# VHH binders against q8cch2: the designs that were tried, part 25

Target 1, 325 residues: q8cch2
Amino acid sequence: RFCGSLVSRTFSFHVSWRMEDPLFRLDLGWPKNSEYFTGATFCVAVDSLNGLVYVAQRGDNIPKVLVFSEDGYFLRAWNYTVDTPHGMFVSGTPFEQSVWITDVGSGPYGHTVKKYNSLGDLVQVLGTPGKKGTGLNPLQFDNPAELYVDDTGEMYIVDGDGGLNNRLVKLSQDFMILWLRGENGTGPAKFNIPHSVTLDAVGRVWVADRGNKRLQVFDKDTGEWLGAWDNCFTEEGPSAVRFTPDGKYLIVAQLNLSRLSVLLAPPSGSIGDCSVVSTIQLADQVLPHLLEVDRKTGAVYVAEIGAKQIQKYIPWHSRTPAFGA
Below, E stands for the ipSAE of ESMFold2; O stands for the ipSAE of OpenDDE; V2 stands for 0.75 times the mean of E and O plus 0.25 times the DockQ between their complexes.

## First folded at step 9 (VHH; framework vhh_7ubx_2)

Design k6 (at its last look DockQ between E and O 0.02; V2 from the best seeds 0.00; counts 0 for: pae E 16.6 > 2, unsure alone 64.9 < 65, placed apart)
Fold by ESMFold2, look of step 9:
Structure k6 (fold): chain B 325 residues (1-325), chain A 124 residues (1-124)
Amino acid sequence: as target 1 above (325 residues)
Amino acid sequence: QVQLVESGGGLVQPGGSLRLSCAASGFTFSRYAMTWVRQAPGKGPEWIAVISEGGKTMRADSTKGRFTISRDNAKNTLYLQMTSLKPEDTALYYCAREGLYDYKTGTWPYFDVRGPGTQVTVSS
């Protein structure tokens, strides 16, 4: 799907944005069981190996975590130890998978980054449940927003959403701090509401620095600041960022604009300036918060707080392969 | 200029049928998902059905399979075949471009492009 001849509310004139063949289209058949979206859907994560989609939502007396198949069928849910979920990530192998959930706010499970097995059993807690903090020994959080887990088990945590820390923390698979960057501010390697984090295929860490209306880029091994993109975010900062598995594009959400953008991925060298190749303007108050890209299929799942749902977008080629497939 | 124009509404007795049409112009109709939405007096918009550019359809459970969405890309026209009509189906029916609406319940209207609507009234 893309913006066509009708210009959205974010533009002053009727224009065609970068119109070529569609890059993505809405999967109208996903999910099959949308009745389970009974609260505000804040985040989504994908187990590409097993074809599972995890959704976290907020609300009273409802399941906080929902599990769907890749084809959109509801499978199961849990809510124990999940109070105010914000971000989520799935890591692991086909035989052992982990679901990581960040929890925020002043509830009994707030200010934590928690690991669950695929059945919803709590396995690991980082941070002190219910207590915000800035400390590093033990490691504390203040509204941790999201995380990314690399295939090596190394973790990147953005901490956090409106708290005092404003930092990017890299942990080893044993939860040792490998490096840390950030404080509140607008300069290089400083943050205002670091909200989403992802990796590209060439060893760069990308952070959605939402309050500063930019993406910031770091070397994954050293934490060295490599630059920033701000020219695509003049109206509103990015709330979410992920790469497509082919490495050609970034998918970005802008929450209050109810907008999704497809950006051209930079080369392995200098990152240059960002370039928007496609924009999807959603209806007012849809509020796309966080998103995930399936590493295997390239499908994009978008958590929409205002619309209280998850929408799935499919790459054109992965859904309808070339004739002769 | 992008336009959608609905037609085919009217007064019908309970148990009757109607076929609604939506004529599209000013854009490449075949490249877009298309949606029917209705709004009864004093209620919010309710999603009825959607059809993808490739012809895949979804229908709201509230219609219990009585309504069928279809499209004719050669005529740039979207259709809604309604059968077994009930007084509860009385509403203003709109077509819209896009499928971002909650397909099952019609929770969220999308006003990127829509028509002025056609009135369907079911009474004896």
Scores: ipSAE 0.000, ipTM 0.139, lowest interface PAE 16.6, mean pLDDT 83
Fold by OpenDDE, look of step 9:
Structure k6 (fold): chain B 325 residues (1-325), chain A 124 residues (1-124)
Amino acid sequence: as target 1 above (325 residues)
Amino acid sequence: QVQLVESGGGLVQPGGSLRLSCAASGFTFSRYAMTWVRQAPGKGPEWIAVISEGGKTMRADSTKGRFTISRDNAKNTLYLQMTSLKPEDTALYYCAREGLYDYKTGTWPYFDVRGPGTQVTVSS
């Protein structure tokens, strides 16, 4: 009778609170039950409209996708048609919700971007399931890393998490190629492991060029290269990038540093140099991989590969003292 | 014994309403997310609605605005209120509890508990 004492390693997150008013605080109440995390959590997406959080995890014979409420309650899980999830994005209208997953698996559903409904039914597949892209076909992916869908339904896909394609692809709502940028390299508009993609409010596409230790910026309409930030990433490249809902900051993850950085968003018209406003140092080997921001609440969800969990951070609302009338 | 038992199905005319119930026993009902699934003849299972422990709900687009999932934890009962029923809603309706990962066996069941189902037939 080996009473294996489950040493609950209370990972005391020594958040070295440097005295700067933390922009975010950890929500220890999310999720309500962490037992649902049974694998390495690689990505997270937020349905801000419906207050749902989608999580993807890797492992054998486990649920690959988990759905939680904003309050941290579990709802649903599925594992069908998902081999090795990497990125996730939720898009939709009040009438239709779409969960997009990038799959980097070598199995029958790998090297694809797949669309699911809110309950996990497969609706659309982009790419050729189980077939690695060769760089010749823009719609054949080689380890698609992440995607972003804008309010018009246009899609931005970064393709090349260790694959050959190392590119940014823009698709129409009807999945027609609008433009393609990038090849393997270190120069402008070239990529080495394009790993995350997002848009800002002024129509710029931001790509985490992880291997080149930079963010690259493109015009969303033309695909023209606009600039890059590298001065904030001297130690390690960004693995994830998202804007805050107000567009004032970028939240960036650095995987092996186990670090989150808050960067000042550039003004319209120039990219300039990056500026770090705040950093959240996570425990060693937590490995924040990808993150998402709730557009309604400003909460940040971080998929942590090493810790095998999703962490929720909530904005520090300075309680303006209600001056009692 | 852990058990789910559906009731409230039957024959109804198009445009009609039904309320399905699912009685839970043998487990702490309030601690689990619960699901309604239906299966029509010759079709695969379709998820209709999910309700969390906290009462958050998800619904299929096909039934959105017509079907409402709810629960009464004091009665250990799950409900599905169906309105504006259509012939296409004809199916066997199941109440199900989503499974937990079993670390001993290394397996995850989609549903670890499901009822026998209740038949809903929408016909003129």
Scores: ipSAE 0.897, ipTM 0.958, lowest interface PAE 0.5, mean pLDDT 92
ESMFold2 (binder alone), look of step 9: mean pLDDT 77; pTM 0.764

## First folded at step 10 (VHH; framework vhh_7ubx_2)

Design m2 (at its last look DockQ between E and O 0.66; V2 from the best seeds 0.00; counts 0 for: pae E 10.5 > 2, unsure alone 64.6 < 65)
Fold by ESMFold2, look of step 10:
Structure m2 (fold): chain B 325 residues (1-325), chain A 124 residues (1-124)
Amino acid sequence: as target 1 above (325 residues)
Amino acid sequence: QVQLVESGGGLVQPGGSLRLSCAASGFTFSRYAMTWVRQAPGKGPEWIATISSGGDTMRDDSTKGRFTISRDNAKNTLYLQMTSLKPEDTALYYCARYGIYDYSTGTRPLSDVRGPGTQVTVSS
């Protein structure tokens, strides 16, 4: 039985009478089983290969990780070894699927980045469970916020959401540190709450530097600072960032504005300034925290800690409404 | 083999302009971000500006309207255009390759290179 702040799941920011359609629309039929959202939903990840959606939520005595089908049916859950989830990422090949979850806080599994198989079995732990730190040997974290796993198996971790590290860490597929950037600050390659990380198709790493109200960009191979975008975030910094699968757009969440912004992806080379091409205004107090884009379909799944749900947005032209057409 | 050499400093009146140059050799200049830093006597180093390999820039707020970083990859040269100079701009100005600490080995990365600097003195 689900009780709490309920917000409209059908809110649309604009449909122009000028014959301009929005880039995305809310999928009113997703999920079929919202009764399983019993806590604050912090993150979401998508297994495009198998059509699965993973959700992590926080609360006492509740399932911490939920798994839904792409069409919205609840499939399974687990909570073993998950204390205070913050971010998630799904990586895999046709032969092996992995779900990565960051865990924060002082619980026995906090300050870790953990790998699970698709059945919820714990396979790998990075960091020292329950112990925050700045060290690199052994590798420690302080509230790791999110990660991204590249198709090569290399991974990028933003570490973290409040605390002392304020860094971007790149690991090899066998978890060796390849490079690291950051400390608390406002200059190039410095962070204030590095909160989300993603990779574009041309070898750039993008970090949502939430407290500094900017995105910062790095070369994936060298870690070289490539530039920053701050002109789209004067009101509030980004909490989440992902690219659309066609590489044309970035999807950004702004938590306290309850807003999603669609930005034009930059060309190779100079990144220039950012450009907002569309905005999805959510109901007040929805609080979109982290999000994921299905690389197969372009669907956007948004974890809404205020609304305690996940909402799915689909590209406008993937399903045309039959409204008097 | 890796070398950075600054030039273009000197004595200038308040309100004047200078263009500093940094000649690079011994590495593929076009692949690296580059930085200008200054240090006045008795003070710590002060970051001025950084330019990425692709030409994107970030600048310190205190000099934002007066100093412009640029590069010419064909000439392996980094520049700092300084205008509206003030006495408080008096410092040793040096360029650096934007340093990358190699945490896998715990050593200072090979790309952390700086030049000896060029003196800028703003005085009547």
Scores: ipSAE 0.006, ipTM 0.429, lowest interface PAE 10.5, mean pLDDT 84
Fold by OpenDDE, look of step 10:
Structure m2 (fold): chain B 325 residues (1-325), chain A 124 residues (1-124)
Amino acid sequence: as target 1 above (325 residues)
Amino acid sequence: QVQLVESGGGLVQPGGSLRLSCAASGFTFSRYAMTWVRQAPGKGPEWIATISSGGDTMRDDSTKGRFTISRDNAKNTLYLQMTSLKPEDTALYYCARYGIYDYSTGTRPLSDVRGPGTQVTVSS
């Protein structure tokens, strides 16, 4: 009678909670001098090619645009032709850099999307300066929130930060309207405060529909509605959205929660549901408004309205073990 | 010519079920988001649900628990499965292609194409 005691080896799956190494760390060394932030910092753009960071701030009798190096040195500023900046984007070729600013002011340069050269000279104005409107010919804006310019020079503008239009507009390189989506509402392709816009590598336009607490996705060529993410935004809608350079993640800001969320990018095809990979909880009342990602380094710059500063976050490079050759 | 034709409507008792179909022709169905809308007598059009080309859906909360939108791209057909039907669901149900305003041509293309509709009547 061989009583073989089945030693039930309880494989205690020690789920080593690998403390998921934070995806990002704060760079305390950027900028070198924070005293240049003299107003509320509303937006940030990055020239990844030249290692420049553009900042726009609001306030009376202060520089409206500040330029820093990637290393955090102040370089230059300008205050002309900018009333109340909201969004910013840098596009360029190795030969020409363009700084785009959306202006929500009521002054003579308000309700426009303006293009500047790297020196701060005004080069182009879209919209009707000083006049809000819904017109398409000529094109008018009412509190344009943000824009994105793709590599072909086509522009995507979200128009309606509390304004009348609540729309996404695609423009050609020569500023002709290619397609338009959106009206005020909760249904598909409708918006309540479209606040941020970006593109992914597979040709999808992502819009932060802040008031509806969702991201909406569109085909860049046709403007066709492709889907939406709302399950990650039950507490507060997204104010900003950008992709990581590798296209693997979305970085999203939630203004009043003072939170950054890292979301998993969907594969090509169905958008599906969103999934939060990581969160960065900022201090109370920091109010991250808009953000930008350096396409070369993966660094994230966040415009914080409450803290009146720009913060730089650096990716934790997984030490790929140098498998020695 | 772009055409949408709804079918599957009829008279049903409260608590019953119906499946509506919409046959699409004259365009590449698989590239467009499709929508169901209904209109009751004396009321404006009411959005029910939209399905993207990729199968992602958005639905109105009033019918979300009872109605399901789906599509078969191989058959160029849109579906609406309706369950637990109520008298207030009585309406003409339309299938519509999600319209894109293309301003590149200076012509307002017909942003939305819809079918003639199928009548759904829920009555005891």
Scores: ipSAE 0.666, ipTM 0.847, lowest interface PAE 0.8, mean pLDDT 91
ESMFold2 (binder alone), look of step 10: mean pLDDT 76; pTM 0.741

Design m3 (at its last look DockQ between E and O 0.01; V2 from the best seeds 0.00; counts 0 for: pae O 10.5 > 2, placed apart)
Fold by ESMFold2, look of step 10:
Structure m3 (fold): chain B 325 residues (1-325), chain A 124 residues (1-124)
Amino acid sequence: as target 1 above (325 residues)
Amino acid sequence: QVQLVESGGGLVQPGGSLRLSCAASGFTFSRYAMTWVRQAPGKGPEWIATISSGGDTMRDDSTKGRFTISRDNAKNTLYLQMTSLKPEDTALYYCARYGRYDYSTGTYPLSDVRGPGTQVTVSS
């Protein structure tokens, strides 16, 4: 229905066929039910274990959260307690999953980080609904942008998108602050619009410091600043960052360039400078905002606020069978 | 007690070079990011460069290409190599340990421990 979504799919397909084999290709068959994208799609999260894809969108009197199967079929939706979603994350086991959603703005549920069970029932609220703040007891937020939940239940929250806090907060499973980094600024461990957060396999926390046109890196246990990457973002800062499941690459979105970048993951120890190994240039005004990588399959789901859709990218597969172990 | 002591300052002509040192004691130096800051009389502190425990660096643009931060973890020593010095570089230079989150104040200080500094004066 939306003109941008059709053009985006066609454009991406042609670009892939005219380049060296890209690391990813567009899955033209996902979703099966795009008619449910009735607003601006801001974020996406994946339940790899149960094969579910959660989408949050913005608009008046529309379903705010949509749930699709990994094969693209619409399953269900809700809008209870979700005003202005910004980021989301799925954590848990096959029998106990949690959907976390950040909510921003001055609506009745704004400035919160909320946990839902698999049925869409609200289970936990962090922050003071509808009221921004800088406090730590109780913990308050000012436009919290995104979170990541580690397998231990520890949480990393970037707080926030255009607010006063400009911080990375680590919480225990019981929501106690374990460490905190940041204030507004350009120096090490300072932020301007900390917009996305993820972990790598070697215990480093990566933050998309969008307004400063860089990624910043911290030790997950101590919060020690480990370095920054800015040499790949001279045109525009990253809006989203995730690692591929094999730990070899980072997937980064650059919103206003309508671009996805694939960066080489750094070794343990010194992170050095970033290296772009591939790009996916999307049609003008697609505006990729946040993204998620399926930990099981390596599929990349991209929330496109301009195109008002979610697109799925699938890793290229070797056509040569593996020999031996 | 945590202690940082700077040395290597002095009077130097424009275009000259100096190497500042910062001797650290009372903490596990290799586990901390370290910072150089300078302050001219009557001005606020000015961040110069930071080096992570793993050796990754970040530098202020105004001295990029002229000043190089480094560390020797075996000697518990932080360095600042300064070249192409200008009169505008005249200041008190001090090293600082990069701060950790302070649960009692709920803040993240950039520097939790500083040295007394070493004076650098660039004049013909």
Scores: ipSAE 0.062, ipTM 0.593, lowest interface PAE 7.3, mean pLDDT 85
Fold by OpenDDE, look of step 10:
Structure m3 (fold): chain B 325 residues (1-325), chain A 124 residues (1-124)
Amino acid sequence: as target 1 above (325 residues)
Amino acid sequence: QVQLVESGGGLVQPGGSLRLSCAASGFTFSRYAMTWVRQAPGKGPEWIATISSGGDTMRDDSTKGRFTISRDNAKNTLYLQMTSLKPEDTALYYCARYGRYDYSTGTYPLSDVRGPGTQVTVSS
């Protein structure tokens, strides 16, 4: 009777997290001219197809929207029907680009989600201009924070940057409500300042629940609650969330900490707990508010309201061709 | 010089109709969204309707069934057709556009350009 002691070799996968090379570096060459930032920069969106960066800023008698090239040249600006911009998103095809802006102002254009063409012409308004509300028919907003448009044209809107609403709304391409989630609270699928929204490649909606210091995850089709991450946000809640193009990491901003965090994306299935892979500590009072990732290059643009600028971070593995040979 | 001039206002009885016009000059009218706003005495400005450069319209619910915004880009003219007018519609009516950064001068002009307005009075 050979009692072969199965020595369970606990393969301790020593994931030597070599805290080696930062995942991102600051691009000091972007923009070429920073003097165009004349107000507080609140949000940024990227047209990865055309190599454009859209910036929204707040202030009196200043351009509310600025457009830069990927390489940092100022191209154009406009002040069309924008009162107080908060969030921005660019969607489209090679043939048609749409710039979406959430407006939290109390002026005649406030409490809306507006669509612009690439020239800055107003094309569509969701909500009631100048009127806050909780209504669903017609749809109303109160301080809409951010939106995400997927490849099918469906829209996800987080409505509740300190307003009457604390909700996540899914709209069809023709702006019909497909589902709605959330109320004010701390429980599952409840929000306290839903501030940012994004999607992953496996059909999950991620919401930065800033006041509750967590990310919440939902099924994009049903709106079902799938889980939450809170263990990475004990000091401060997330203000912004985006995925890297390869879907491996989440980039998160923490406003008052002046910090960017890179988190490991969960596999398909259970959400589990979050894990911090890397952090970028910004200077005090820089206040990273919202951010966007270029889907083509992996570059990260950060709207810094305290520093009144947009910063560009590029992945370290992206060999800038040494123009010097 | 950028200019907007409203016309077509006047005195009308309740239930009557008026068509306001806004003549635009000094800019490429067809590239701008245009808006009608009104202001009654002692009240703040009230948004009525906006029309995009492409002709898409957004309207306030209070007037949506009675007022229609339209434009003729060839004539550089914005219109507001008003029907079933009520005493509550008495106001100064303005047309407005939104500003663009002037790259030639490096200046940001007025964020909004509006005309002097046309008075609409609804009274029996």
Scores: ipSAE 0.008, ipTM 0.266, lowest interface PAE 10.5, mean pLDDT 88
ESMFold2 (binder alone), look of step 10: mean pLDDT 77; pTM 0.746

Design m4 (at its last look DockQ between E and O 0.01; V2 from the best seeds 0.00; counts 0 for: pae O 13.9 > 2, placed apart)
Fold by ESMFold2, look of step 10:
Structure m4 (fold): chain B 325 residues (1-325), chain A 124 residues (1-124)
Amino acid sequence: as target 1 above (325 residues)
Amino acid sequence: QVQLVESGGGLVQPGGSLRLSCAASGFTFSRYAMTWVRQAPGKGPEWIATISSGGDTMRDDSTKGRFTISRDNAKNTLYLQMTSLKPEDTALYYCARWGIYDYKTGTYPLSDVRGPGTQVTVSS
């Protein structure tokens, strides 16, 4: 929601607080330049090493990708080779970084997973631009939803959002298929709208299987199905999933509920059932789609399609410590 | 030779119970997810339950609460405990090992090894 003001202030946001202490608080000062959110904001990625936040939005004659500082100042934008962005992820080193963006739909750049440098120059294209497909040689996509890039350069792609593939694909740093799982369905390693993917510190791959109202879990090395969580999503499936940097929590978005849920991370063995620790209820029709957690600070950036903005939540650091049970 | 052999089927009255076993050999059983599937005459295969290598389970809604999958990695054996059996549960029941992506052919087999099955008949 843009008010047309020259003030870069983030619009006020009211959350229905639980009776328990919150784990996160809204950063009212981020961003400084909200006037650049002129379309539907679908995804966000964070370069924690260089303090950059990337945002992708949809609309005609608007900047498709926006770059902000961690302080919230707008830095630059690009449109080039981005049609209908859906998900994004940042990977790289302190001196070389890359931004991966998934592109969907039938436009000339659709059905691709593309790599850019920080200035918006296209470096790599996976998939066949503008042409959906199921093939693996060459690798094709059908509305690829999101990806995660491990520190080794190995990649996990969920393919896709409403397409026919319904799969999780692991690629080597050289883009060779290491393993893949999925087809449309409700059983183990089957998907209905695999929408978000992340990795935990103990070598498990987590997929938001949105249409099946669950998270599914796989071994990162073998692709073996390790279990699923559905008991926290009876009302609506997750659209996004990420771990906090300390490995203690998962942050999940539920789009139509306009809700963020904080789940307790499972142990390294059996994953058990999920447990909701906290919720952040957003205003009606905010529509949180995808999100990212800053690996250094634990800040949570949420792309809100309905509100047409990115909101930043930061860990609660000012709370007086509790010394007893 | 990788092999799965089911046992424990038979004729059971409605409301009865059976425990099916699947003996595994020729591979490291504890490293694989395992699945039970059934197939009635003239119908397609129907997934029942899966248990991961780490012990996490998922069950089909139609048999949830009546069928329980478990494994004993020390004995290389997969189990299906069935209770409250109904005539509609009559089928050939077989176990399967979770499939592994074949990068050589570029295909994803969901299950690469199955047993011959054990017949369960619920009648009388």
Scores: ipSAE 0.006, ipTM 0.448, lowest interface PAE 10.6, mean pLDDT 84
Fold by OpenDDE, look of step 10:
Structure m4 (fold): chain B 325 residues (1-325), chain A 124 residues (1-124)
Amino acid sequence: as target 1 above (325 residues)
Amino acid sequence: QVQLVESGGGLVQPGGSLRLSCAASGFTFSRYAMTWVRQAPGKGPEWIATISSGGDTMRDDSTKGRFTISRDNAKNTLYLQMTSLKPEDTALYYCARWGIYDYKTGTYPLSDVRGPGTQVTVSS
C-alpha cells in the first residue's frame, strides 16, 4: 500500500486583504492543462475580441508562443523567428489582429519588435534584427521590454531592459518616430530599466521605471513629462502596469516581492501621489513579470517566470458593474 | 536528465499487432502530455496521437481506428497499441514530451524531448 503522498504544493496565496472586498480572485480552472508551460513564462497578451490569450515563454527547443482560449484550452503554438521573448501586446480590429512581441535575444531576430498575424506569421520587424544599438535611423533596440499600441495604431515602446537604452519611443502607424523620451538617470523623464508601458483613457502614457522604483507619466501627444509615482514602490519598482477596463485602477506587478498591487487611478489633471487599494501577495519566488488585462471581462493574466505559469485572476463578484466595454 | 526510451518495435506481418512502450525519466511524467510520432524513410514526421496528463486523447484520423495511445503515470510509461498493421506503417516510432498543435499542418509536431525511436517494420 504505497501511500504516495501527493505533495500538493498548495501555493498558499496569502492574499493580505485589507478589510476591503477583494477585487480579484484566482481562477484555478485556467488553463485547463498547465503542461504546455514548458519554459519560463515571461509575458502574456490578450485578444479580447476573439477571446484568445497569447503567452510567450523562454527555453531551449520549446515553443516560444502559446495560444489559449479565454476558458483555458490550448489551441496552438509557434517558435519561428522568436529568439528570446520579453514583452507581448495584441492589437487590432475585429477584422485584423496583430500580435506584437519584443525580443531581447542575441539570435538573428533579437533586439527587435516583431508583428505577427493571428496565425503566427511574421509580418513586420522593427529594429535591426540580431543587432543591438542606440540608433534612431535606422531604429535600433537593445533589450526592448514592452510595447503598447493605441486605437489609432500609434505605438509606444519601452527600450531598456538592462540594455544600452533607457527610453520611451513613440512611433506612428507607419513606424516613424514621433517623439522619444528618456535617458539613463534618476531625474524626471529619465529611466533605469523602463520595463512596462500602457495608456490611460485620458491620453497619458504610463511607464514602469523599475530600477527607479516608480511609475512615470507622459503626455501621449507631446511626450511631455507629467509626473511620477514613487511612494507606492519603496520596496521594489514596478515591473508591469495595466489599467482596468473602466480606467479606475492600475494593476502593478512587483517582480521580486511576488506582489500584485491595485492602485487608484488619478483623475484627469494632476498625477498626485499613488494610493494602494489592494494587494495580492503571491508565493515566494513566483516572480510576476508582466501582466495583461482583458478589456471585455476585466480578467488579469499574470506571467510568472518563477512559477513558470500564467495565472488568471477574475474580478470578484463585487457589485462593480461589468467593466462596460 | 530528461529521457525518453521507446521499445516494443520489431518485424511484424501485415494484419499483426504491436504494443510500443515509452519509458520516461528525469521529469514529472504525470504532468505532461505525451505524443507518438513516426517517420518513414524519405518522409517527414507524421503525428499519430497525443494524450494529455489527464488521459484525454487526440489522434490522427488515418490511424485512429487501429492505434490507441494510453499511459500509466505510476510507471512513467506511454503506450501505443497498434493493430491491423500495414506495410505503410513501417517507420521509426518516437515518443515525445507533449505535442504542439500546428494549425498549418493540422498535426502535433514534436516537442522539446523525444526518444531515439523504435523501428517498426511491417512486411510479409
Scores: ipSAE 0.000, ipTM 0.250, lowest interface PAE 13.9, mean pLDDT 87
ESMFold2 (binder alone), look of step 10: mean pLDDT 76; pTM 0.745

